# Designs tried in a protein design chat: VHH binders against Transcriptional regulatory protein CitT (citT). Part 23

Target 1, 230 residues: Transcriptional regulatory protein CitT (citT), of Halalkalibacterium halodurans (q9rc52)
Amino acid sequence: MTKLYKVLIIEDDFRVAQIQEQMVNDHPYFHVISTCRTGGEALDYLSEKAAALDLILLDVYIPDVKGLELLWAIREKFRDVDIMMVTAAKEVDTVQEALRGGIIDYLLKPVQKEVLHQRLDAYVQKRELFGERRQVSQEELDQLRQVQVRVQVGETPLPKGIDRLTLEKVVNALEEAETQGLTAMEGARLIGASRSTVRRYFEYLIHTKKAKAEVNYGDVGRPERRYFLC
Below, E stands for the ipSAE of ESMFold2; O stands for the ipSAE of OpenDDE; V2 stands for 0.75 times the mean of E and O plus 0.25 times the DockQ between their complexes.

## First folded at step 12 (VHH; framework vhh_gocatamig_d2)

Design q4 (from p6 with S56T F58W; at its last look DockQ between E and O 0.02; V2 from the best seeds 0.00; counts 0 for: pae O 10.5 > 2, placed apart)
Fold by ESMFold2, look of step 12:
Structure q4 (fold): chain B 230 residues (1-230), chain A 119 residues (1-119)
Amino acid sequence: as target 1 above (230 residues)
Amino acid sequence: EVQLVESGGGLVQPGGSLTLSCAASGFTFSRYALAWYRQAPGKKRELVAGITSGGTTWYMDSVKGRFTISRDNAKNSVYLQMNSLRAEDTAVYYCAAFGPYESFDFDYWGQGTLVTVSS
């Protein structure tokens, strides 16, 4: 069926590492094969064992490591292993730098089991999408984006007036807008729906904490709402 | 009632060996991480070695290569094999058990066993 993914935990607190190991091991497709306390231990372990490893859970705050230097060292030397950050580091600059470093996900401590398992499920879905292919089509790349969107949206029952297919289009449009965001009018043009319909979907995403809005004043003093994916 | 009972401490000459044992009861042993801590006079209690519920081991740098932690879930026991002992290893050694994420159980500590390394 599906492979058993092998995990390394890099965490300096033994008790936290035990909790993370248990959460990972409770997932049917993942198993922790080792933990490391320091950057030095991690690099030594990887020099011997990287080929047997699929995924690293990495903390930013490791005693012998400054900032994201361990992430950079792993990326330089061990390019085939995937990295998920699990850390209390929440400064915007740190998060942005880690994301640019090609990590698969960034989880803020404290981590709940259900959240971790949801992110591990998404990882499996992405890995299975590639299968044993040597090339991908644009449709397959678009499917990778849809897997990420489905994890973000969830599968809970939707309220009256919110259609799942339209919601997916709205979320995709916000995702493609990245840091620029969209006004309701811009969203309406992109999706082919009325401004009021798009605003209803944006407000639903704000209500469920999946989007945010910012207000900017124009030249005539009229506020303009722009919507951003969280 | 939860108990952690250490044994195996004592007086040993430098270069000698000791095996510490910790027998546990009153909780689901296989779900807990086990660890040995030590405290020498004038120092803070420090983690010497740990073993997770999954069997992954941890060692402080100064004991790596000399000490070995192991667990036997069938006997509800954790062990610390201490080889090539040095005077700096003199301390009271404590067995500790740390609870799983799904439990409100307290962390548990033993009473300690004294290890003295001297001529």
Scores: ipSAE 0.381, ipTM 0.757, lowest interface PAE 2.8, mean pLDDT 83
Fold by OpenDDE, look of step 12:
Structure q4 (fold): chain B 230 residues (1-230), chain A 119 residues (1-119)
Amino acid sequence: as target 1 above (230 residues)
Amino acid sequence: EVQLVESGGGLVQPGGSLTLSCAASGFTFSRYALAWYRQAPGKKRELVAGITSGGTTWYMDSVKGRFTISRDNAKNSVYLQMNSLRAEDTAVYYCAAFGPYESFDFDYWGQGTLVTVSS
């Protein structure tokens, strides 16, 4: 039987907690066993049930908690429970302190389902690497480092019609084109999208000052824009 | 070798009762938290009830007041008394053992026992 990882969500906003719960439960290896709204509730819960818990999704902004006091309290009393931060807190000091608290990951809100699942997969890989082994090799340690704490830098909310994965593909295509650049038609062929769609992404990149366009008058027919990364 | 063996499953009418048992071997039973999970057809496995090494119990909301989890360390066994059974309780029930506060211990699982609630 495959191990099922048990998750506790500590989040005061019930709507956010519900969304996170759904995301976690959609993962085949994870399920949420409870949700706590306050630090007091969380500590009470852990005092009784921490032995059955694998992972905590923890928000920084908890009503009855100052700063990261809950994180440190959990670290002090329940050392075997892993903690992933899921929060809107972007302050460098907060992130640094959380890292010192031994978190496994730091995710900025809003969290996309696919991103969360990727991070959960990484967590599983780390847990399974050691197994029942008592010793590890340098190679294994090196592999472990690759799955250690990552700070997700919140992406600027993308406008309607701009998808993150598609945008990455578009950027990669422009990057590969280097000084040659790409027309909307060429981009469409490379990405497998319509010219209008690719053009929308190119124009978005220009708007965000990540790309530039030049008009090409040398082509037979109508002048067209060629796009380049800045 | 670690072994968890469930028993007690079967067919029961709505409103009926059933007691599941799980016999464990191959590990220090008293140090482990124990739990019952269930998986219905087409649904994800869910935690039904748990009991810590210290005897603290937990239940999912839908079974509170109807199900009781208990353990007997002398017999290396965990039990699930199920009363007032409903059709929605139909599932394969799994016994699980969770290691103490050691960061890399794996859970142990039984093979499951089928509980069918039907008129």
Scores: ipSAE 0.000, ipTM 0.257, lowest interface PAE 10.5, mean pLDDT 85
ESMFold2 (binder alone), look of step 12: mean pLDDT 83; pTM 0.838

Design q5 (at its last look DockQ between E and O 0.02; V2 from the best seeds 0.00; counts 0 for: pae O 13.1 > 2, placed apart)
Fold by ESMFold2, look of step 12:
Order: C-alpha cells, then structure tokens, then sequence
Structure q5 (fold): chain B 230 residues (1-230), chain A 120 residues (1-120)
C-alpha cells in the first residue's frame, strides 16, 4: 500500500552522490531515479521529469549556482516537488532563507544513514496523512504534530505486517547470501520465521526495488524462485 | 578477494579510438561506484571518469565529450570508450572501486593498469 517514493539527488561530486544514493536506496520506501551535478542539468531534468518525482535532495554548494538560486528556480517552476536540503552550508541566514523557501527538512553533511532514514520516515508519514484527500480536519493536523514528536523519539513507520527488526534480519541474510541468493524456505530457516512470512518480506523488498528474484532449475528440475539484493 | 582487471590499452594514432574494459570480481558489483584514473609519466594520478551504482557519470573537463564511461552489471564490467584521442591522453589507466563509502571519499581497490599510448 505504501508507495515507492522517487528521489532526485542534486550533488556535484559523484562520490558524495554515491553515498547519498546508497543511503536513500537502502530505505524501504525510497528510490533514487536520477542524480544531477549542476543547476543547469537539474533544471533541464525537471523540465522533462518533474511530474515523476516526489523528493529532491539538494546541496547548496553547486558549481554553477550562487547561494540558494537553484532552490528559488525550482520553486518558481516546479512547485509540487518536495525539497530536502542535504548540505555542508550551516550559516543561520542560509538555513533560515531555505526554510522560508518551503523545504521539508535541512540536513547537515556528513549525514548518517540512520538520521536520513528518520527524516525520510517522517516525510512518508506526513505524505500518508494527506494521501488523495482534498481537505484536512483538525484531528489530521494534530496527527502531523504527533509525527513530529515521534520523529524526536526516533520511531519509524513501516507498512502493516512489516517489522523493522525482522526486515533487518531478512536484509542481512540476503547480504550474506550475495550471488547465491535465497529461496523463501532457506530464508525461513535462517531467520526462524515461516516461509510465508519470509516471502512477504522478500516481495516487499522487490516492490521497493531493493531486491530481485530469478527462477532457477536444480537437479530435481522443479523451478525455484531465488531472491537477491539489488 | 576483490579484483579489478583492466584491458584494452594499446598504441593508437591521434584522433583514434580505444575501449578500455575493467572486469570486476569478489564483490556485489551493482552496489558500487567505479572510476577510471590515469597516470602519465612524472605526473600524479588524476580522476578521468566515474560512474555511480545508479549510472550517474562524471568526467574531467579535458575528456568531456570525447570519453564515455559505462557499466554492465550483468557482466560485472565497467568500460571507458575513448574517442578523439590526443597525445596528452597517453597514460596508464586504472580502474578503481569507490569505498569504504564514507566522507573520506577514498577508493579502496585498484587494478594494475593498462597502458594507452597516443602517438603519430
């Protein structure tokens, strides 16, 4: 039920971009669909693809951009895309100006994966409160406030039926299996859960583009679905 | 054991083309960024091109428009298509893997290199 959110990264150093791509892609609900390295490249991409995006991770320090010029250019033409700043820029005036530009969050580099994931979780929860609704009630707005409190406590929303501790065990098992992969039965034995439970987690990872499946034939000749991390 | 093995270097005329290949093994290739570096005699190694696990590319200014980095995750390989070669492109070219994925921004594994010579 929970959708896969599409992310654009705007970052001029491909190594920093790789770090951010991996942190975002490790989140169960998010996937990076592109990375742009200049302001011009970003605006060109958005001109064609903005409707396909949910979230931009934006650095302040981009080589063809002065200050927050790119933020304002995006806001002028692409008002429906959400923006999270991920940057080394820590000056109070810069942060305040960005916040007035309607960004959803401001994260200082270097960013730990756990911190980024907490902020992405809060983003998902706020988006789920709005869904396809046309109006909100005061109760729904109060729930937004409660999301802020839960983020301060460090809670993370996952879809019903998916537990974070079990998900981590499943991901770790797939990481250890590397090129061999796992069947649902093998995963069940490794983590001590039912085959149907492990398949539910594997299919969740496939739906969120964190894993893939292949059909293999063994000596017995019966097809078998094997799961691999992407 | 992580290994990166370059191939495809050789002697080429100015204006010519070469394709360098880097065969990777011993790690989950699709999860890593890779890069090509080069080192001319008496010079420091310099980053030529890079590609993230997601396919985003980077090029140094002097090769932009002439070189293309690409990857094939099914073959665990990264390539450098080098067109319109010039004498200053003469160097040993190295394949490198980005890691350990922290803000040190280091490359943790390197190949042995393949020589590219551009001369008339």
Amino acid sequence: as target 1 above (230 residues)
Amino acid sequence: EVQLVESGGGLVQPGGSLTLSCAASGFTFSRYALAWYRQAPGKKRELVAGITSGGTTFYMDSVKGRFTISRDNAKNSVYLQMNSLRAEDTAVYYCARFGPYDYSLDFDYWGQGTLVTVSS
Scores: ipSAE 0.419, ipTM 0.780, lowest interface PAE 2.3, mean pLDDT 84
Fold by OpenDDE, look of step 12:
Structure q5 (fold): chain B 230 residues (1-230), chain A 120 residues (1-120)
Amino acid sequence: as target 1 above (230 residues)
Amino acid sequence: EVQLVESGGGLVQPGGSLTLSCAASGFTFSRYALAWYRQAPGKKRELVAGITSGGTTFYMDSVKGRFTISRDNAKNSVYLQMNSLRAEDTAVYYCARFGPYDYSLDFDYWGQGTLVTVSS
């Protein structure tokens, strides 16, 4: 059974933190348990509460921290907490160092709600794949690769699991849908692929800012994401 | 064992109000999102309202402004305040717990339901 994930936000700008908190809390499977403004505050908090924490949203620019020292400190002392970078830092060196620090994702500000939710979804998928299992197959590992940190630098090849031809079909389907958009289910029907597969492509398009998603709570039966081309 | 037990259903006149309750047990209540569904005769089960552990709420369009979902973690309970009830609100109402993450997946646990009948 999937629990709701507890999130710590480390962000010195309280306005940004508040926005991120709202975004996270709007996700049905996440809840922000606290916000810290400094590295010292963060480490103090983690010393007491790390065991209850699942995910940290970490900004690079923390007032009392040099570079990624906080990241490394957290990684060293609190290894069971996952870290997602959410920052304005675009420097390649910073990104590379963060990756070496074992982050699960790297998001550049400003972060759109849909993008954040997509990345949180990916995080959940990865976590749930492991579950309480002690062993994994190669196929499962391959699935994990699909949700790994993707740093887009320029025109990069399509990520694993995204086929160009299929992507084109997906885009065409979204184009035809116009303002009506498509759910993953509808897309699956149109493309002739599984719902999960189509969702992957939709989320990819969101990630690349080519599409957007809206959570529909209308008279459709249950909450669902509806995807639109931008 | 996970258990959800609904209560509060009954007969009410149009324009009336009713509060549904769902008592949960067998799991850490505060770690899960909850929802109310309803199913009218001959219709599919539909989401009415949901609430995350953080208190974020969402509603189907037809009940917005009339229904309010809330939770009390201390009592392991979720509630649905229903105001300005209409005949079309007549249905069996179910309490549900969020399951594994996927918006396309069903909730993993349901109560037995409580009947709400709106009739003059």
Scores: ipSAE 0.000, ipTM 0.220, lowest interface PAE 13.1, mean pLDDT 84
ESMFold2 (binder alone), look of step 12: mean pLDDT 80; pTM 0.806

Design q6 (from p6 with G54R S56T; at its last look DockQ between E and O 0.02; V2 from the best seeds 0.00; counts 0 for: pae O 7.1 > 2, placed apart)
Fold by ESMFold2, look of step 12:
Structure q6 (fold): chain B 230 residues (1-230), chain A 119 residues (1-119)
Amino acid sequence: as target 1 above (230 residues)
Amino acid sequence: EVQLVESGGGLVQPGGSLTLSCAASGFTFSRYALAWYRQAPGKKRELVAGITSRGTTFYMDSVKGRFTISRDNAKNSVYLQMNSLRAEDTAVYYCAAFGPYESFDFDYWGQGTLVTVSS
């Protein structure tokens, strides 16, 4: 490797910035060239210096910017600068949506050196493969815009196959069932959907820790799974 | 032995200026972030300004534009230039050092220097 990759850090927390600057600079092929503390500083810096950068480490939460607005703004105007996001676990679904919009990777807080270096190594391999920087397509910008709209309205992204209106009906049915809970068949009858559809929604709620299931042995027949709101 | 020794505190009139200094020894100064914290009587200690090992500066909102943090790695020293001082800036000011990896390094604190802003 003959190239030293130049990194911009966007981070508002002093101690986190120190850790990230040190971890990047400890990598043999990467160097922090600047750290910006607000979205405004970042956009000003990029307006002057984007051509000198290879990679941005972007914190998902920056206090002067709503949701992923800064990410979209950077992608719209500076389409050939690569972005790796730094995020808390509670934001992972949002960041995974942003990957479809041209973010190259993400890191979970607290950042660990070994993980960061593994991701930087992967980045180098991709840059070696292409030889030049890749511009973000309009399709990728449109995907980021859709993610930003969902974040601005206070919604977490929903998986494919889960509809917001149906999910609300399922949650309401579980609330009305109180301590009795519902089987997938009972939920299907209440909601007007198929048993398999309702089971998908119940299992989604369990996966996101908003519901639980218990196995009940009835008086006759086989055990059945009952779902309860947490 | 690790030492952080603050100096430059004292009594000053509102609108005046002071420069705080902190001399460090016993660790690799250039690898540490440095900060000034302050604590007024009956209040919690709060971050006033910080500077990373690379030189990136951070300030609390109420001091931005009035205070400037700087470091001199050759002298193992960090400074806080305080201008346009107000009564609310009265506190004990502490020098602090934060290592390169929080989970792998130890924080160090000075004993503090008193700044009093009063007529």
Scores: ipSAE 0.227, ipTM 0.691, lowest interface PAE 4.3, mean pLDDT 80
Fold by OpenDDE, look of step 12:
Structure q6 (fold): chain B 230 residues (1-230), chain A 119 residues (1-119)
Amino acid sequence: as target 1 above (230 residues)
Amino acid sequence: EVQLVESGGGLVQPGGSLTLSCAASGFTFSRYALAWYRQAPGKKRELVAGITSRGTTFYMDSVKGRFTISRDNAKNSVYLQMNSLRAEDTAVYYCAAFGPYESFDFDYWGQGTLVTVSS
């Protein structure tokens, strides 16, 4: 059985916190152990319970906190707890500073349940990959990169003709193919879509620098592109 | 040896009630968060209800108002009172304990007990 991840929500809006709590608790691998409304409450809680905590969902806008001071305080004192930002803050400077603070993810409100669960799944994949091991191989690091690509696909605004769920299936198919890659035909078979549709998604992934293509001249007929995740 | 043993499962009619029990041994029960999961045929395992070491409870939306989780540290037991049962509640129910440390070694699971809701 997989580990149950313990979550702390730091959110001053009680209604938002309740919604997030429900979303988290609906995931089979996560549960909320507490909710804090202020930075003071959060730090007090962490002083006692940080060792039992895996993940913090942190809002930028906390009443008794200026900017990202709470984030930095947590980073200074409780380095082993992962932090996911869940906030309405869209300012580039805030996002950049949060990233420098070592957050694992940044989600903009309003958060949909499906999106949150996808991000939590990605988090689990990363945690399980590292486990309690002291060293990692290049192959394992490459797998980590693939997980990151999945996370990025979930956040980016998608152009017309690109569906998020379909894109996720396409990315998953490419991940499973690993170093073998996929042709548009093979992808079409796996995803259950037309060859032209899958090609559109592959090319989108290349355009966003998440995939690459190689030309295969081994087949009879016209050269065919084989697609790989970066 | 750590053990979690579920009991109380069985066949019940829609609208009926059932109480599940889980008896724990082999670890410091009071320090652990406890939960009930369930898995229906063809579905993934899902968290039904949980209770922290401090007694805070949480529920999935579909069971709110119908199910109640509670714990008795003196008896090293956790319970799930299920009222107004529905056909969709049919599943194998699992008891779980989660320790205070960031380690897979501190999570324990029972073998499960079957709950069938049918007329």
Scores: ipSAE 0.015, ipTM 0.368, lowest interface PAE 7.1, mean pLDDT 85
ESMFold2 (binder alone), look of step 12: mean pLDDT 85; pTM 0.857

Design q7 (from p6 with A33V S56T A97R; at its last look DockQ between E and O 0.02; V2 from the best seeds 0.00; counts 0 for: pae E 14.2 > 2, placed apart)
Fold by OpenDDE, look of step 12:
Structure q7 (fold): chain B 230 residues (1-230), chain A 119 residues (1-119)
Amino acid sequence: as target 1 above (230 residues)
Amino acid sequence: EVQLVESGGGLVQPGGSLTLSCAASGFTFSRYVLAWYRQAPGKKRELVAGITSGGTTFYMDSVKGRFTISRDNAKNSVYLQMNSLRAEDTAVYYCARFGPYESFDFDYWGQGTLVTVSS
């Protein structure tokens, strides 16, 4: 059975924290072990309990913290804990700085339960990819990159005709296909959508530099494109 | 003091049903993940089923469709309904609390209750 992951929520708004806690606890692989409302509380908690913690859901707007100082403090002192940003802050400089801080994901509020769960699933996939192994191959690294692509898809403003949940399913299908890739027809079967619909999503992923296509000439008939994650 | 007390174990024929109960005390029950483990003779203790604070359930593959874990926060209790029991389900069943301060482990266990499935 899959490992249970322990989550710390750092959020000053009590109501938001409760909603997040409920959402997280509704996931079978996750459990919130504590909630902190200030940077001081968070650092105190981590000083004692960081070794038991897997993931932090961190808001940018913490009352006793300037900017992303808490993020950097955590990163400096508690390097083995993963951090996912969950915040209303959408400024480019804030997002960029957070990324430099080594966050695994950046979610803008409001966050739907389904979206959060998808991101948590992505996190699990990343964490479980290597297991207890000490070395990795290039192929495994490539797989890791595919996981990263999945994490990034949810944060991009989507054009008309592209649904976020459907896009996530499409990306998952491409990930599972690995080096084999998928044709539009194969994708359609996996996702339960029309070939034309899946193709639209594949082409969107290419447009956003998250996927590539190769043309196969081996079959009798019309050349068909096979799609891969980058 | 944290306490977990199991009950409901016994002898049952193959294909039969049994309901295990675990009464919890000494902590805020509604905030914790609870689980059932089992240990057969000569085997390691294994996770059978778990239930999160939010009520989400998870099961080991061999019991899916046969076992159901549930909780009653008002009674500080967790239950395991076991249907279509098999000989391989014979084990001591333990109730466990997922501890917030223990690294990837459950921090409290009950004394266990024996379930024997035999014709």
Scores: ipSAE 0.012, ipTM 0.281, lowest interface PAE 9.8, mean pLDDT 85
Fold by ESMFold2, look of step 12:
Structure q7 (fold): chain B 230 residues (1-230), chain A 119 residues (1-119)
Amino acid sequence: as target 1 above (230 residues)
Amino acid sequence: EVQLVESGGGLVQPGGSLTLSCAASGFTFSRYVLAWYRQAPGKKRELVAGITSGGTTFYMDSVKGRFTISRDNAKNSVYLQMNSLRAEDTAVYYCARFGPYESFDFDYWGQGTLVTVSS
């Protein structure tokens, strides 16, 4: 079973960041969990959330920092997070210094989707070949089971009765529910559809292995079926 | 059908405040970058403020510190709080969605809402 990798984008230009986010989220094994516009924002985010990240997409040209200073600041404090540079900087000395900083890859802007996906595929292959670098704690295991999967849904032909836009709403609702998950009733309220409709979409996601259901024993009565993204 | 519907425009005195709203429908709102643009008479449409799906905001220089963009993913809405309004802020304000990764541009626009700052 392939892990869903969590990505931080550090990019000042909102249009570029949005494009990168959409491209990353289109990949079946990756999901962007945040974006940061400045070095200060990035370091603040990492001080709270670095353990939740697998990969950073980092631009060299970020306001408030010079050159590769952000890369080095991240490496000083957050050695366990992998870094892929995505930047317009092409000077040989800059590339060599970034490589010495322990980056996984260096991509020149503008980045085509196919190139980014090829490099993300290579990253996954390296991680699977060399094994997981950390033990999974119970907290991390719980979080791993809540990882979002929505790109493959958008690229697969949809069966009759499943609408692409409604499916996106269902996936987003499951993402927002994180570790809590949703029942069909809770999903119906969030999405504005019938309980039967929402359950049909949840079961489609389970069938395509992009979601899971768990039976939780709560109050007296019927077991409660709750749905989570895989 | 993708739709963006602006509201909240009107006449306001210099130094006053307005809140613009944009109600979105027909797409997965939380995944998209949204922005406000404005167009004054005889001028090109210009970017005012934007907010990424990750919550990062940005502003044109002349509105920094006066305008605040925000989003409410539960209500599929994006807002522009405009404070300390000046005559130069008079324009039609448009809500826009940044398109899918292949387009590299804003692909859907609202009808616009007029903001007039006049004494």
Scores: ipSAE 0.000, ipTM 0.159, lowest interface PAE 14.2, mean pLDDT 76
ESMFold2 (binder alone), look of step 12: mean pLDDT 81; pTM 0.809

Design q8 (from p6 with S53W S56T; at its last look DockQ between E and O 0.02; V2 from the best seeds 0.00; counts 0 for: pae O 10.7 > 2, SAP .716 > .668, placed apart)
Fold by OpenDDE, look of step 12:
Order: C-alpha cells, then sequence, then structure tokens
Structure q8 (fold): chain B 230 residues (1-230), chain A 119 residues (1-119)
C-alpha cells in the first residue's frame, strides 16, 4: 500500500505555515502532522514524536533560534528525520552551512505548489530506492544522482524556449534510458516533440552540466549524438 | 486485532451524495490521525481528505467544498460526506489510521469500499 509520509513544519509565520500545510496535504503521499513556531516547540515535539516523523520543513528564521542552531540540534538528537529547508534566506554561507548539516533540499520562498510537489516526489523516489535494504550497488547510487539532477532541474531559472514541464519529461526519458542514453530522434518519439525541440533541451542539460553527449559513428550517414544524464 | 471497516459505498448518479463510514477497533482511536484515500482503475492511490488528532482537516483540491471529513472518537469512527459527486470521483475508497508516536508499522488500512458515480 502507498505510504503516507508524515511532515513537521517549523515556521513562525502562521500564514506561511498554513499555505505550506495546504500544499503538502494536497500531495497524495504527504500529511502534515504538526506545525511548530519556535525552536523550543520543535525540539519538544521531536522529543516525543520523532519516531513517527519522516520529513521536516524548516525555516532559517525562527524567533528563539540563532542562525542554524536548530538545524544542528535536530541533526544531533534526531538523525533519522530528513530536513528540507524552506526559507527566504539566500545567503551563500547559510546555504553552505545547511548543506553541511545534511539537509536533503533547500527551497527559497515564495514556494510554488508545483515546485514543492516536484521536490516531494523526488524525496519519495529517493526513499523508495533505499527501502529496507542495508547495502546499495553502484547502479543504485547512480540512480540517486539522477534523482538529484531531476530535483535541480526544477529550481533552475529556464531560458526562453525551455519549458519546465517539457524539461521534466526530457529528464525522465533520459533517466529511463539509463546507460543506453537517447538520441534526439529517440527522445522526440518518447516525448512527442520534434527532434530539433528535444535537441534544444538536451543541449540545455549539457550546458547546465546535467547531461553529457557521446558521438556514435556506427550508423550509416551523419554521426549522431547520444545523450546521457550525468 | 486491529480492524478498519469501511461502509457506505455504492452506485450514485452525478450530482448525488454519499456518506462513507469507517469503524475502527483494536487500537486507541483518539491517538490516531485519520484519512480517506481513493484509488481509481489504472491510477495511483491518492489522499482525499484527512483529519488530525486535534480535529484539523485537509482536502485535495478537487474535492474541496464538496467533501467533508469528520471523526467521532466515542464511536471510533471516521466519516466522509461526499456531495456533488462526479464521474471522476469513481474509485475504491480506503480508510487509514496513522499513529502520532509510532512508526509506520503501526499504520492501519481498511479493505476499501467501492464508489461508482454514473448516470
Amino acid sequence: as target 1 above (230 residues)
Amino acid sequence: EVQLVESGGGLVQPGGSLTLSCAASGFTFSRYALAWYRQAPGKKRELVAGITWGGTTFYMDSVKGRFTISRDNAKNSVYLQMNSLRAEDTAVYYCAAFGPYESFDFDYWGQGTLVTVSS
């Protein structure tokens, strides 16, 4: 049966918390079990209920917390709970410190519902990949990297001519192709777009260092590029 | 033994109403969050509505204003009032209970009840 992931929101702004709660609850696999407004509340809550919790949406700006002290406190005491940052803080040092704290994702406010859901989907995919397994193969690790690439694609400002939904389809097609990769022609068939359109998206992924291309000389005629996710 | 038993499903015309019930036993009902899920043929199971321990409710966008989830702790029951039903609401509806202090190993599911909306 489909698992319902339990979410804690740590956000001092009640209105923001409500909006985020609605967004999360609208996802078919997620449920907000509580909202905390202070670091103290959050730690108290976790002390009692951390075992039932899967994911925390954490804001940097919490009234009774200095910097990322709450993040580190949670990491120290509750290591099995995943943390996604959702904050207006865009300073490089804050982001870097948060990453060192082991966050799974960092989202800047304001967060759109579609973006949040995409990130939650990525989170689920990662969780399902690990499952109850104790060991992972290199192939599985490679799949994890592909999931990360998918998440990153959703956050990048897109240039003119690149549509987010189409880009997601393109990335998904490349993911499914795994080590076989895709030509522009093959991608076009899978996505239902022209070869030139798909090529544009592939080249965009290369430009952003999310994909690579190899030239195949085996076919009669013009050498064709085959594209792979990094 | 833990049990969740759904009832109230059936055939209804578009625009009609239906009330689903779920009777729970074998666990401390008041300590659990409750939810209704549904699964249509060929689709993934999706969360329709939920109600927390404290009574906070949430709904998927497509059912907002039409569906109402409620709970009665004295009767160990959760309900889903469905109004203005549409063909796209056709699915098997599942009752679920989620514990606040326990792992997912203690989440419970019903066997489901079929709701068919057709003219």
Scores: ipSAE 0.000, ipTM 0.246, lowest interface PAE 10.7, mean pLDDT 84
Fold by ESMFold2, look of step 12:
Formats: C-alpha cells, sequence, structure tokens
Structure q8 (fold): chain B 230 residues (1-230), chain A 119 residues (1-119)
C-alpha cells in the first residue's frame, strides 16, 4: 500500500533547493509541495500545513537558525512529520544531536540522486511496515532489519499499484523483445493491459534499475520512449 | 545554440520601477531554474532572485518585498519586476539558467543589461 508522499524542503540556497526538488520529484512516489528558505518560513508553513506533509528535507545551515534549533522546534510541535537531514554539516556531535531529535536519516551533501532514491525507498518500506500499528512483534522488527538489507542490495517490496503477476508478464515481454525493446503501446498490446498501466510498470522497473529507457524517433516523427531490460 | 537575451534595462529615478525580461532559446526552458544576478562596479556578482522549476521563489534580503521574479514557460521568458528602486540597485543584471542535474556544467548566462538608478 504505497501512497504519494508529500515533501517540504527547507533550504536557503536557491541552486541546492532546485536540485533537491528535481531529485525528489524524479522519484515516482514522492512530490515536493513547498520549499522554505528560512526557519521562520518553515514554522509558519508547518503551523498551517503540517498535516498535509509526510517528510521534511532539512539543512542545518539556515540563515535565521542557530544549530539544530529548528529541528527541536519542529519535534516539539509537529511530531508526526518525519525529518531527513540533507546537509553539509558533518561534525560528529551535530550528527549525534540530530539523531537524538528523531530524524529518520542523515545525508551528507553532495548527495547523488541514486543515493537519495535509495533512502527514500527505505523510508517508504519503513513507513508501510509501521503504518498505524500500536505494537510490533519481534518478527516485524526482524522484517525491518531485512527491509534495510534488501534496500542496501537493491531489493524492494512491491509498491501499491504494482501487482506481482502483471510485473512478471511485463518483465517477460521485455526479455522476449531483447535488443528491440518495447514502447508502452507495444507492451500494452502484448500484455493485454492499458498503455498507462504498462508505462507504470516500465517506470517501476527503471526506478529499481532493472530496466532502462531510450528516446528514439518513431515513424510518426515524434520521439518515442522505448524500454529495455538491463 | 543556447541564448539568454536580457532586455528592459536603463536609467530610472530613485523610487521608480523597471521590468527586466529574459528571452531564452536552445534548451528545454520549463525544466530549468531561472535567476537574476547583478554585479555592481567593484563588487562580486550576486544572486538577486531565483525561481525553481517548481515555481518556488528566492530573493536576497535587500530586495525582498520590492522585486518580483516570475516565469512564463509558454514564452520561454523570465521577468524581474523591480519597484522602489534605490541607488544601491545600480548594477548590470544577468539572466541565468541552471539545468536539472549535473548543475554547474550546464549553467547558461546572458550578456547582461545595465540598470542605473540616479536622479
Amino acid sequence: as target 1 above (230 residues)
Amino acid sequence: EVQLVESGGGLVQPGGSLTLSCAASGFTFSRYALAWYRQAPGKKRELVAGITWGGTTFYMDSVKGRFTISRDNAKNSVYLQMNSLRAEDTAVYYCAAFGPYESFDFDYWGQGTLVTVSS
């Protein structure tokens, strides 16, 4: 059961914020809904919109904030919003203090898109495991460890909207297409599904690094996206 | 061929207004962040205002409330509305575009347009 996760970025550097917005929006299950440049802007936004947010990407170095004061302010008033640090701050005591603040991850800049996406995948899996549960079993705690290992080796549970049987049909169709690949329309004809359904599966395979896409000019004269199994 | 062409600079009195325009070509405009930088004599080039791909705006403190950046993806253009101009706003203003990824390697800059705020 996977939802579209809503992200707030707190970053005062215009170029860094732009890159983070693009990296997050390239993930199929995350979307940036706002970017705040200062601690004051962030707290004002949260006072109105915290219930609409799932995740904050937070930098330590924000103009009107001393140290981790913004992190602590958010934790005191907006306990249900998760926080991932994305920052150049690398001092051990800063990292340890942030971890005590209940952040879900601490990423050092510069962050590659692939690393960010891996950590977002882990967040989704943790979030789905712990949903609205009131208690956890030892098995569920062990599953959390297993999910972290699978994400580190590139394995992920299937997200909402991806059926395993249909996914296998899509993979088999790509295998049979070999070096020719498939467009979403060609895949739809082979699999007996809508073009939008097949595109969703192709994009999932690209996200998990099991497929690639190339843009080729088609016979109609507009570029077409063709998908290939890696 | 990538081009960023600024226009709208000129001489204006203190307290006056001016609109800068930047017309872009040669790249996928809607996927780029756009910005205005300025350089006063003897100073380093500094960010004045930026607008991300997602539409979020950034302003340096001294212009916040006076300047407005906007973009029109249909016209491949970015604008800077400058109100309540002051002598310290005198500078050459540059349009800049920053790509989706591999930033810094694909940054584009215009040639600049002079804004002079003087009686």
Scores: ipSAE 0.131, ipTM 0.610, lowest interface PAE 6.3, mean pLDDT 80
ESMFold2 (binder alone), look of step 12: mean pLDDT 83; pTM 0.832

